# Miniprotein binders against d3e3m2, part 20

Target 1, 234 residues: d3e3m2
Amino acid sequence: MVELRVNAGNVKNPNVHKIGIIALGSHLENHGPALPIDTDAKIASHIAFQASLESGAKFLGVIYPAHELKEINHGIHVSLEDLTDEIVKVLKSAKKFLRISSVIIVNGHGGNLPIVTTLYDIEERTGLLITLNSKIIESEGPHGGSGELSMAKALGIIDESQVENQTNLEEYGEVGLYMFGEARRNDPNIEEGALDVEENGVYVDDVYGQELLKLAINSVLLDVEKQLDSHYGY
Key: E = the ipSAE of ESMFold2; O = the ipSAE of OpenDDE; V2 = 0.75 times the mean of E and O plus 0.25 times the DockQ between their complexes.

## First folded at step 13 (miniprotein)

Design v6 (at its last look DockQ between E and O 0.83; V2 from the best seeds 0.88)
Fold by OpenDDE base, look of step 13:
Structure v6 (fold): chain B 234 residues (1-234), chain A 95 residues (1-95)
Amino acid sequence: as target 1 above (234 residues)
Amino acid sequence: SDEELLERAKELVRRAIELAKEARELDREGRYEEALAELEEAFELYLEAIELLLRALRKEPDPERREELRREIEEYMKRAEELREILWELRAEIK
């Protein structure tokens, strides 16, 4: 069997080879006219991939399905159970072929947050240590709002000609989750976001978008360090 | 409030700076694992401060104030990444 050069490249600690980083987003959600339907997946994938580049941890790609509340129907989603099962399937494959011991899931979609309740199940079924990182969701602000628009500008996936139409909430009610009255009533954070979009509109700031991405990437790198603390030997 | 966020961010950075100083002393004493822990915490505090400033920036309408926030975020991000590099170097030495 070939001996792998585990210290080659920018690898600072060979134990990073035991760590996988995988993106979790949504590929099938409306984000208004200025953003693609796979915005969350691309943002999460960028963060995950950049963190893997900088840390030397293994990049595992992106999970295909996503979850959302039933009362928020701006996309195509699966149940929490089905999402959990798919994550387990993918991570079992990664463990089998890549001999990883831990994974950081980089989540770029608010609807996936309930995965926090199934992390223990995922760990038990895969035998992996799992960290869920949702820093970008905590930081970006409203759905289809200035944060996502600014990151989309930084990533080159925005249609800037449609930004003026982004806050046409009668036509694009998914922006700020404005059209989802039940969700807004149930979650004050969603209500705050909807009101912000309605009252203040949205903007695009490339520098702001870049700094959001940097924060998220560094947050994942911090999680890599924390997982390294839990590993013993290579 | 925006002012409260800024003050919280400043306090986090103050604590991070003190932790980084302590980490250097621990490293000089050969207490590498303790130094590593302090550096990791300092790094985390910088990221928390940056998050607060980005939150303030998101809703700031005044261009001059936005630029001030941007400069502060940029400085803290630079310091955070410098700490990260020190963290990586120290970990590589002890692992």
Scores: ipSAE 0.911, ipTM 0.961, lowest interface PAE 0.4, mean pLDDT 94
Fold by ESMFold2, look of step 13:
Structure v6 (fold): chain B 234 residues (1-234), chain A 95 residues (1-95)
Amino acid sequence: as target 1 above (234 residues)
Amino acid sequence: SDEELLERAKELVRRAIELAKEARELDREGRYEEALAELEEAFELYLEAIELLLRALRKEPDPERREELRREIEEYMKRAEELREILWELRAEIK
């Protein structure tokens, strides 16, 4: 009988196998004509997968549902409660079958940010240590803007032939969340983003996109180190 | 403002350099877990500095300033990743 070789492969510390990394994005949200409808899910999945490759932590895939504010009436999203319940369900399954003790959730969608208020509920219901990493959405700038276009270029998911149409805001008002007047009135960051895409347009910069992705991946790798500290020092 | 972002990033990098130097001395003294903690903090400070520079780059309209920012970001990212590799090597040796 052959036992499982849990330390096989590129494993920097054997305790990384107690850590799972899972992507959280949005699969059904328009990002203008140059970006795919599942941009958030693809970016979050890339970051989560690369961090898993580089650390040896277990890759857990991607969570399908996402949340969004009511005043952003676009795309297919669920309530915060329903998203929280789905996360708990997925992570209970991962814990049951993979014997992980902690998880890093890589968030690629701004509408998911309110999940920060339910993290303790998720931890209590799963018995897992949970870290939410939203670095990429904090760094990328306006919805469907230059940051996402630049990352999409680096990932090969951009339609460059449509970039000149990205700020045709009468047709693609989701860019910069420009069309969502109430959301813009309620959140100065959304208003700033909408004005930025209207006034300054968008651009594609491959190096900028690559460095945004590297920042996000390394941010997740830092979270891996912090979770390793918790497993050792606690 | 962009000027504030650049100054803050510079402060973070100076502190990260200090921590990395301290970590090397702690490692030489056999204080491995303290060295690890300092390297981890240095790594985090580099990432924070890089994030601030990326925010400045996003809004920078001048091509020459953009190129300078890109080079600075790439330099800091290289340093951060080198620190991460050292951190991984040190953690593997603790036990």
Scores: ipSAE 0.883, ipTM 0.952, lowest interface PAE 0.4, mean pLDDT 91
ESMFold2 (binder alone), look of step 13: mean pLDDT 84; pTM 0.831

## First folded at step 14 (miniprotein)

Design r1 (at its last fold request DockQ between E and O 0.83; V2 from the best seeds 0.88)
Fold by OpenDDE base, look of step 14:
Structure r1 (fold): chain B 234 residues (1-234), chain A 96 residues (1-96)
Amino acid sequence: as target 1 above (234 residues)
Amino acid sequence: SDEELLERAKELVRRAIELAKEARELDREGRYEEALRELEEAFELYLEAIELLLRALRKEPDPERREELRREIEEYMKRAEELREILRELRAEIEK
């Protein structure tokens, strides 16, 4: 068996190779006219990949399906069970072939948050230590709002010519989840976001977008350090 | 309010600075694992402070105030990244 050069490259701690980082987003959701339907997946993937570059942890790619509440129908999603099963499948493959012992799931989609309830199941079925990181969701603000627009600008996936139309909520009611009355009634955070978009509109700030991404990346890097602590008793 | 968020962020950073100082002392004493924990906590506190400032920035319409917030965010981000690098280096050294 070949001995791998685990210290080669910009890797300061070879133990980081035992950690995988995988993105979880959504590939099939409307985000208004200024953002692509795979915005969440691309944001999450960027954060995950950049964190892997900086830490030396293994980049595992991106999960394909996503979950969402039934009352929010701005995209195509699967059940929480199906999403969990797919995550298990992918992570089992990663463990088998890459000899990892822990994974950080970088989540860029609010509809995936219920995965927190299945993390133990995922750990049990895969034999991996799992950390779910949703920092970007906690920080970015409303769906299709200024945070996502600004990050999209930083990533080069925004159509700036359509920003003026982003807050045409009659046509693009998914922005701020404005059109989803039941969801808004059930979740004060969703209501706050919808009102924010309605009352204050949206803007694009490249620097703001970059700083959001940097925060998210550094948050994942913190999780890498915590997993190293967990594995080695610090 | 923005002012409240700023004050909270400043408090977090003050705590982070103290933890970083303690970590340096622990390192000098050869208590490396404890130093790592303190550095990690300091790093985390900086990130929490940055998150608060970004939240304030998101809702701030005044260009001058936005610029002030951006300057603070930039400074704290730099400090956080420096602490992370120290943490990473120290961990690598003790795990050899």
Scores: ipSAE 0.913, ipTM 0.962, lowest interface PAE 0.4, mean pLDDT 95
Fold by ESMFold2, look of step 15:
Structure r1 (fold): chain B 234 residues (1-234), chain A 96 residues (1-96)
Amino acid sequence: as target 1 above (234 residues)
Amino acid sequence: SDEELLERAKELVRRAIELAKEARELDREGRYEEALRELEEAFELYLEAIELLLRALRKEPDPERREELRREIEEYMKRAEELREILRELRAEIEK
């Protein structure tokens, strides 16, 4: 039987081999005409992959289904229970074949935030330590707005010819969640975002997009350090 | 307001610098676990400061002020990433 060379490559701490990093987004969400329907999944996957490269932790890919609040009906989603069950299924497989002990879930979609209420259940059912990182959602600003456009520019997934149409809110009311009146009434941050895109429009700034991505990547790298502290003794 | 975001970011960076200095002293005294915790906190404070500056940048309409913010964000990000590498190296040495 061969012994694995746990320090091979750019790995300074072999305990990172026990940490998995997995993306969670939506693949099926409108983001206006300038952004693809899988914007969330692409951004979260980029963040998760880059963090795995820089830390040595294992990249586990991306989870396919996503959840959304009932008052925001603009994509294809599953129930919170179904999303939780799928996460458990995927992570059990990763644990079985890769012998990981902890996972960082990189969440790129605001509708998934309620899984924070099921993290304990996921941990019990998998036996894994789970960290949910939603930094990019917290940092990016309104749905389909300047933050996502700027990150999409940095990633090369933007259709720049459509940026001037991004705030045609009669056609693309998902931008800023503008068309979702109940969601806007229930959450002042959603209301502020909707008014911002209506009043100020959107822009594309490549440096801004790059720095948003770097912030999110480094936030995940901080989570790796914290898991090394709490799960592996430091 | 934007002025308050900038002042909070400066406060966070000052505290991060003091933590990094203390961590170096702890490391020389052989207090490695305490040094790691302070480096980790310093790294976190830099990221918090950068996030505040990114919020200011998102809403800034003046091109000259946007460019000043971009340069400050890039400088703090460079410092944060350098600090992360120091933390990563210290942890790897202790794990030996």
Scores: ipSAE 0.894, ipTM 0.955, lowest interface PAE 0.4, mean pLDDT 91
ESMFold2, look of step 14: ipSAE 0.886; ipTM 0.952
ESMFold2 (binder alone), look of step 14: mean pLDDT 86; pTM 0.857
ESMFold2, fold request of step 15: ipSAE 0.880, 0.877, 0.888; ipTM 0.952, 0.949, 0.951
ESMFold2 (binder alone), fold request of step 15: mean pLDDT 86, 85, 85; pTM 0.858, 0.857, 0.856
OpenDDE base, fold request of step 15: ipSAE 0.907, 0.905, 0.906; ipTM 0.961, 0.960, 0.960
ESMFold2 (binder alone), look of step 15: mean pLDDT 85; pTM 0.855
OpenDDE base, look of step 15: ipSAE 0.910; ipTM 0.962

Design r2 (at its last look DockQ between E and O 0.81; V2 from the best seeds 0.88)
Fold by OpenDDE base, look of step 14:
Structure r2 (fold): chain B 234 residues (1-234), chain A 96 residues (1-96)
Amino acid sequence: as target 1 above (234 residues)
Amino acid sequence: SDEELLERAKELVRRAIELAKEARELDREGRYEEALRELEEAFELYLEAIELLLRALRKEPDPERREELRREIEEYMKRAEELREILKELRAEIEK
């Protein structure tokens, strides 16, 4: 078997090759008229890929399915079980072919948050150490709001001509999850986001979007360092 | 409030600075693994501070205040990234 040059390129620590970074988003969700239906997937993928470039960790791509609460019907989603099974399948393949020992899942979709309850199952079934990173979700604000719009501007996927229509909540009720009354009643954070969009509208700030992305990328890089600690006893 | 978030962020950064100083001392003493832990924690605290400032920025309508927040975010981001580079280099050296 060929000996690989594990220190080649920008890699300073060859142990980073034992770490995989994979994106988890949503490819099929309405985000108002100014954002594509795969906004979450593209944001998550950007963060994951950039973190892999910076750290030298292996980029594993993006998970295809996504989960969401049934009461939030703005896209096409699968059950938590099906999502978990797909993650296991993909990560088993990655482990088999790439000889990784741990993975960071970069999540860019709020509906996927319940995956935290299945992380142990994923670890047991794959034999990998798993870290779920949802920093961008924690930081970006409401669905289709200023945070996502600003990041979309930074990534070049926004339709700026439609920003003025983004807060037409009668037509685009998915923005801020405004139209989902049950979800809002059940989760104060969703309610806060809906009210924010309704009362304050939305804006696009390229610099703000860039800083959000930088924060998220650096958060993933922190997780890389923590996984290195876990693997090598620091 | 924005002011509260700013004060919290400043406190986090103060702690991060102290940890970074301690890490340098640990490194001089040859306690490299402990230095790594302190640097990692300092890095994390900077990121937490940045998150707070970004939260404040999101809701800030005044252009002048927004610019002030952006300057702080930029400075803390730069410091965080510098710490990470030091961390990464130190880790690479001790794992040889």
Scores: ipSAE 0.907, ipTM 0.960, lowest interface PAE 0.4, mean pLDDT 94
Fold by ESMFold2, look of step 14:
Structure r2 (fold): chain B 234 residues (1-234), chain A 96 residues (1-96)
Amino acid sequence: as target 1 above (234 residues)
Amino acid sequence: SDEELLERAKELVRRAIELAKEARELDREGRYEEALRELEEAFELYLEAIELLLRALRKEPDPERREELRREIEEYMKRAEELREILKELRAEIEK
């Protein structure tokens, strides 16, 4: 039987190499006509992958299912319990076979934020230290708006010929979460975003997109340093 | 842009520069773990400042002001990434 060489390659830092980085997004959510169905997954995957390359942490891929609140009823999503169970399943396997001790989950989808209430359960069931990083959601602005368009430009996944149609909110009401009245009533940040898209439109700025991605990547790299301090001892 | 965001970002950067200077002194004194923690905090403060500037840039309608913000963000990001490299070098030395 051949032993897997889990520490082959350029380890860079042996303690960092015990850290896993995994993306969590959404593969099945509309973002208007200029952005792909899997925008959240692609953005989160890029951030997670680049952080893993720079730090030397192990890249664990992208978790396929996503969660969303009932009042935001578009896309295909699973319950919080089902998403939590899927995360546990993947991470138990990673801990056992890749010999990692902690994980950073890079979240690119706002509907996944309730996972914060199940993090202790995930840690208990996996034996891993878990950090949830949602920086890009906090930084990007309205759904399908200028931040995501600009990041998509930087990543080469934008359909620029459709940008002028992005704010046709009668057809693409998911942009800015404009069509979700209950969500807008319940969350002033969602309301602000919907009004911004309606009143000011959207734009594409490649440098803005690049800097948003750099912020998110460096935020994950900071989480790596914090896990080293708190879990591996300094 | 939002003048309050810009002023907060400047304050965060001033604090980060102060921490980086303190970290150099701690390193010269052989207090390596304290220097590391100060560098980490300085890095975090730079990222906070950059985030505030990105929020200002998102809503800035004036092309000339947008260009000024882009250059400022790029400058702070470059400083943050350079500081991260120093942080990584110090951590590697301590772990020896």
Scores: ipSAE 0.891, ipTM 0.951, lowest interface PAE 0.4, mean pLDDT 92
ESMFold2 (binder alone), look of step 14: mean pLDDT 86; pTM 0.857

Design r3 (at its last look DockQ between E and O 0.92; V2 from the best seeds 0.91)
Fold by ESMFold2, look of step 15:
Structure r3 (fold): chain B 234 residues (1-234), chain A 96 residues (1-96)
Amino acid sequence: as target 1 above (234 residues)
Amino acid sequence: SDEELLERAKELVRRAIELAKEARELDREGRYEEALRELEEAFELYLEAIELLLRALRKEPDPERREELRREIEEYMKRAEELREILEELRAEIEK
């Protein structure tokens, strides 16, 4: 085999090549009429790809399935067990072929958060160090709300002609998770978000969207530094 | 409250500035691994502060207050990214 020039291009630290960055979102979930059905996957993929560009870590793409809680009966999702098994399958393939020893999973969908309970199982089954980064869902605010609209504006995936319709919650009850009464009763943060969308509406702010994306990308870059610490024994 | 978010963010930035100063002293003393850890913590604290400001911005209805928050967020983001570059440079020198 010819000698591989693994550090060719703008690579700041060759040891980032041991690190993979992969997006996890949802591809089939409504976000109101102004946002695409794959909003979560597109946002997570953008964050993961930009972090890989800026660090030199390997971009591993996006995981197709996603999970959701029973009380949020919306979209096309799989069980936690099936999502966990798919993550293991994808990451075993990446480890086998790409010389990685750790992975950062960039999570763009709140319904995926339960995988935090299976991370140890994923690490054991793959032999990889795994970091789950959910910063963007912690920072963006209500589902289909101003944060996602603003990021979508920054990414060029918003339908601005539909923004005035985004809060027609009788038609688009997924916005703010407004229509999911059991989820709202079970989680005061969901209730707060639903009421905020109902009472205050939504807006689009391109700068706000850009800064949300920068926060998430830099959060992933911090995770890269922490994984480098683990590999070098700092 | 929004005032509590802003005050907490200022506290985090003050602490990040102190860590960055300590890291520079550690670097001058040749204590590179300790400097790296403090730069990493400073970067993390800036990101936490920026997140709090973004939460305040999301809720802020007044255009002048929103503009003030945007400027502060952009300034802290520039400082955070500068710290990240310093951290990356120090790590690259250590790993040579």
Scores: ipSAE 0.897, ipTM 0.956, lowest interface PAE 0.4, mean pLDDT 91
Fold by OpenDDE base, look of step 14:
Structure r3 (fold): chain B 234 residues (1-234), chain A 96 residues (1-96)
Amino acid sequence: as target 1 above (234 residues)
Amino acid sequence: SDEELLERAKELVRRAIELAKEARELDREGRYEEALRELEEAFELYLEAIELLLRALRKEPDPERREELRREIEEYMKRAEELREILEELRAEIEK
């Protein structure tokens, strides 16, 4: 078997090759008129890929399905079980072919948050150490709001001509999850986001979007360092 | 409030600075693994501070205040990335 040059390129620590980074988003969700239906997937993929570029960790791509609460019907989603099974399938393949020992899942979609309850199952079924990173979700604010719009501007996927229509909540009720009354009643954070969009509207700030992305990327890089600690007993 | 977030962020950064100083001392003593832990924690604290400032920025309508927040975020991001680089270099050296 060929000996691989594990120190070649910008790799400072060859042990990062034991770490995989994979994006988890949503490819099929309405985000108002100014954002594409695969906004979450593209944001998550950007963060994951950039982190892999900077750290030298292996980029594993993006998970295709996504989960969401049934009461939030703004896209096409699968059950938590089906999402978990797909993650296991993909990660088993990655482990088999790439000889990784741990994975960071970069999540850019709030509906996927319940995956935290299945992480142990994923670890057991794959034999991998798994870290879920949802920093961007924690930081970006409401669905289709200023945070996502600003990041979308930074990534070049926004339709700026439609920003003025983004807060037409009667037509685009998915923005801020405004139209989902049951979800809002059940989760104060969702309610806060909906009210924020309703009362304050939305804006686009390229610099703000860039800083959000930088925070998220650095957060993933921190997780890389923590996984290195776990692997080597620091 | 924005002021509260700013104060919390400043406190986090103060702690991070102290950890970074301690890490340098640990490194001089040859206690490299402990230095790594302190650097990692310092890096994390900077990121937490940045997150707080970004939260404040998101909701800030005043252009002048927004600019002030942007400057702080930029400075903390720079410091965080510098710490990360030091951390990565030190790790690479001790794991050879």
Scores: ipSAE 0.920, ipTM 0.965, lowest interface PAE 0.4, mean pLDDT 95
ESMFold2, look of step 14: ipSAE 0.893; ipTM 0.954
ESMFold2 (binder alone), look of step 14: mean pLDDT 85; pTM 0.851
ESMFold2 (binder alone), look of step 15: mean pLDDT 85; pTM 0.846
OpenDDE base, look of step 15: ipSAE 0.917; ipTM 0.964

Design r4 (at its last look DockQ between E and O 0.80; V2 from the best seeds 0.87)
Fold by ESMFold2, look of step 14:
Parts: C-alpha cells; structure tokens; sequence
Structure r4 (fold): chain B 234 residues (1-234), chain A 96 residues (1-96)
C-alpha cells in the first residue's frame, strides 16, 4: 500500500501542514512603464511561496481579484464585499481538499488593507484561523517607487530600459499616486510618497530589493510560529 | 531622521539580545513555552530593527554610508534567521 509521506521535505514541525499560505495582490494595476501590471500579485506570490518553502506550510497560490479605494481606483478592482466573498470561496476549497485549519494571507497591495475589517467574517464562514500579513506594504515605500523597482530587479520582472521613464508623472501619474489629488489630501503618507517620487525620483538597488523581500518572508515565518502557538495553548 | 532610525534600531537589537539570553535561562530551567515566547519576541524585534534600517537605506544618498547600512542589515538579518532556527528547534523539542 502507498502511504503519503507527509513529513517529507523541509519540515521541522508536522503541525505546520495545518497552515496554508496564500498570496493576495492585484493583477491589473498600473505601476509605471518599468513594472508589470501584476507586480503586486507577483511580489506577494514570491513571498508566500518562499515562506511556505522555508516553513513547510502549504502554498495555496494567489487570489485573483483585488480591492482599491475609489479615490485611487485606476485599475480593475472589485468591491470589498466581492473580494471577501472570493477569499471565502477559495479558502473553503483549500480547507475541504487540503485539511488546513489556519491561513496566512500575504497581502501585497495597499488597496486590500480594508479587508482587515472583514477578517472575522472570513473566519466565521470558513472555520479557519486567519492572519493578514501586510508587512511588505508597510515597508516598500511609494507606489511604483524604488522599493518595488528594487524588488522587481531581484525577481527579474523589471524592464530596466524603462526605469528612466518611471517618473514621467504627466504620463505615469499612478507612480507615487501622484495624480490622485483627493487621496493625497486625505492621507499624509500618500502625499509624502508623491512628493518623494517627484523630488527625489526613483532608483533600482538589487540588494535593497532582496532585503525587503527577506524582511517580508521572515515576517510571514513569524506568523507561522504564532499560528503554531495555538496548538500549544490547548 | 536617519540618525533617529539607527539609534532606535540599535535599541531594539540590544533588547532582542537580552530576551535571547533570558530565553536560554528559561530553557535551562525547563520553562520551554516561556523561552519560546521570548525567542519569538526577540525575532520580531530584530525584524523591526531591520525595517528601520531599510527605511534609513532608502533615504541615504551617500554610497559609502549605503554600503555600511547594507552590511549592517545583512548582519542583523543573519542573526534574525539564526534566532528563528533556534526557535524552530525548541518548538520541535516541546512536541516530543
């Protein structure tokens, strides 16, 4: 009889197999000419995959839709309710077929941050413990700026021939969220980012990009340890 | 300022080192769950320090100072990852 070798590979704690790690980004959002429109999905997927590789937790892929605030909505996005419903649908499938009991959602897109208000609803509807990890959003700096360019360089998804055009803000006003006046008036961090891109431009630093990715990956690995703690406190 | 970020990062690392030392004492006393929790806090403090250094690096115009920051970030990241491995090993022992 063929038995599943559940502990094969890089597994230091078999309870980690009860944990799933899934990426949440945006597939259809402009990031200037040097970055692909699915930059957020690719970065979040890399972080989620690497954290699953290093912990042994199950990699669950990437969620397709994304949310964005109306004052900065310039791509193809869905309502918070629709995003929440899709997350529930995907996670129910993962729970049913993979026997997980908790999930870490690796968020790579600032417009998804409001989902923090629906996490309890997701937990109730799926029966899963949910952790939202948005560390890379907190760390990367302005939209389409040096942080994302540097990570894109590390991942090999940057178009370096277009970097000099990244701050042509008349054409690529999404960079730094420069073109979104209402958003800039409403959020000092958005205003600071827009001014930084306008005044200081952008750069590509491969090492900086690698360290940003490592920070985010280790932040997810810390969340794995915190979810494992629930198995010791019973 | 960059100097404020660097000073805060050093403070976080000093505290993480103290927690790691206390965790070793707790481990020797058989207080494994408490040791694990302090290792987790120490690991988190290292990541906070690294994040502050990355903010400083983003803003640093001088190439020589940027290289010094990169080396410091790499050093702290190495220590953080080593601490994570110790934490994982302790958790595996608790499950035995």
Amino acid sequence: as target 1 above (234 residues)
Amino acid sequence: SDEELLERAKELVRRAIELAKEARELDREGRYEEALRELEEAFELYLEAIELLLRALRKEPDPERREELRREIEEYMKRAEELREILQELRQEIEK
Scores: ipSAE 0.877, ipTM 0.949, lowest interface PAE 0.4, mean pLDDT 91
Fold by OpenDDE base, look of step 14:
Structure r4 (fold): chain B 234 residues (1-234), chain A 96 residues (1-96)
Amino acid sequence: as target 1 above (234 residues)
Amino acid sequence: SDEELLERAKELVRRAIELAKEARELDREGRYEEALRELEEAFELYLEAIELLLRALRKEPDPERREELRREIEEYMKRAEELREILQELRQEIEK
């Protein structure tokens, strides 16, 4: 068996090789005219990949399916069960081939938040320590709003010519989840976001987008350090 | 309010600074694992402060106020990253 150079590269702690980072977003949902349908997946992937670059943890790619509330039908999603099963499948493969012992799931899609209820199941089925990181969702604001637009600008995936049309809520009701009355009634946070978009509109700020991404990346890096602690009893 | 968010952020940073000081003392005493935990907590508090400032920034329409928030975010981000580097170095020493 070949001996791997676990200290090679920018790796400061070879134990980081036991940690995997995987993105979870959404590839198939509308975000208004200024953002691609895979915005969440690309944001999450950027955060996950950049964190892997900086920490030395293993980048595991991106989960393909995503979940969403039935009341929010601006995209194509699967059940929580199906999403959980896919995560288990992917992580079992990663464990098998890469000899990892823990994973950070970087979530960039609000509809995936219920996965928190299945984390124990995922851990049991995979034998991995799992950390769910949803910092970017907690920080970015409304769907298709200024936060996502600004990050999209930073990542180069925005159509700036369509920003003026982003708040045409009659045509693009998914922005701020404005069109989803039931969801808004059920969740005050969704209502707040919808009202924010309606009353204040949206803007694009490249620096703001960069700072959001930096916060999210650093949050994942914190999770890497915590997982190192968990593995070695600190 | 923006003022409330700023005050909360400042309080978090004050706590982080105190934790970082305590961590240095723990390190001098040879209590490295405890120092490491204090550094991680300090790092986390800086990130929480940054999150609050970014929230304030998102809703701030005044360019001058936005610039002030950006400067604070930049400073706290720098401090957070420095703490992360210190804790990584300490971890390396512990695991030798």
Scores: ipSAE 0.923, ipTM 0.966, lowest interface PAE 0.4, mean pLDDT 95
ESMFold2 (binder alone), look of step 14: mean pLDDT 85; pTM 0.848

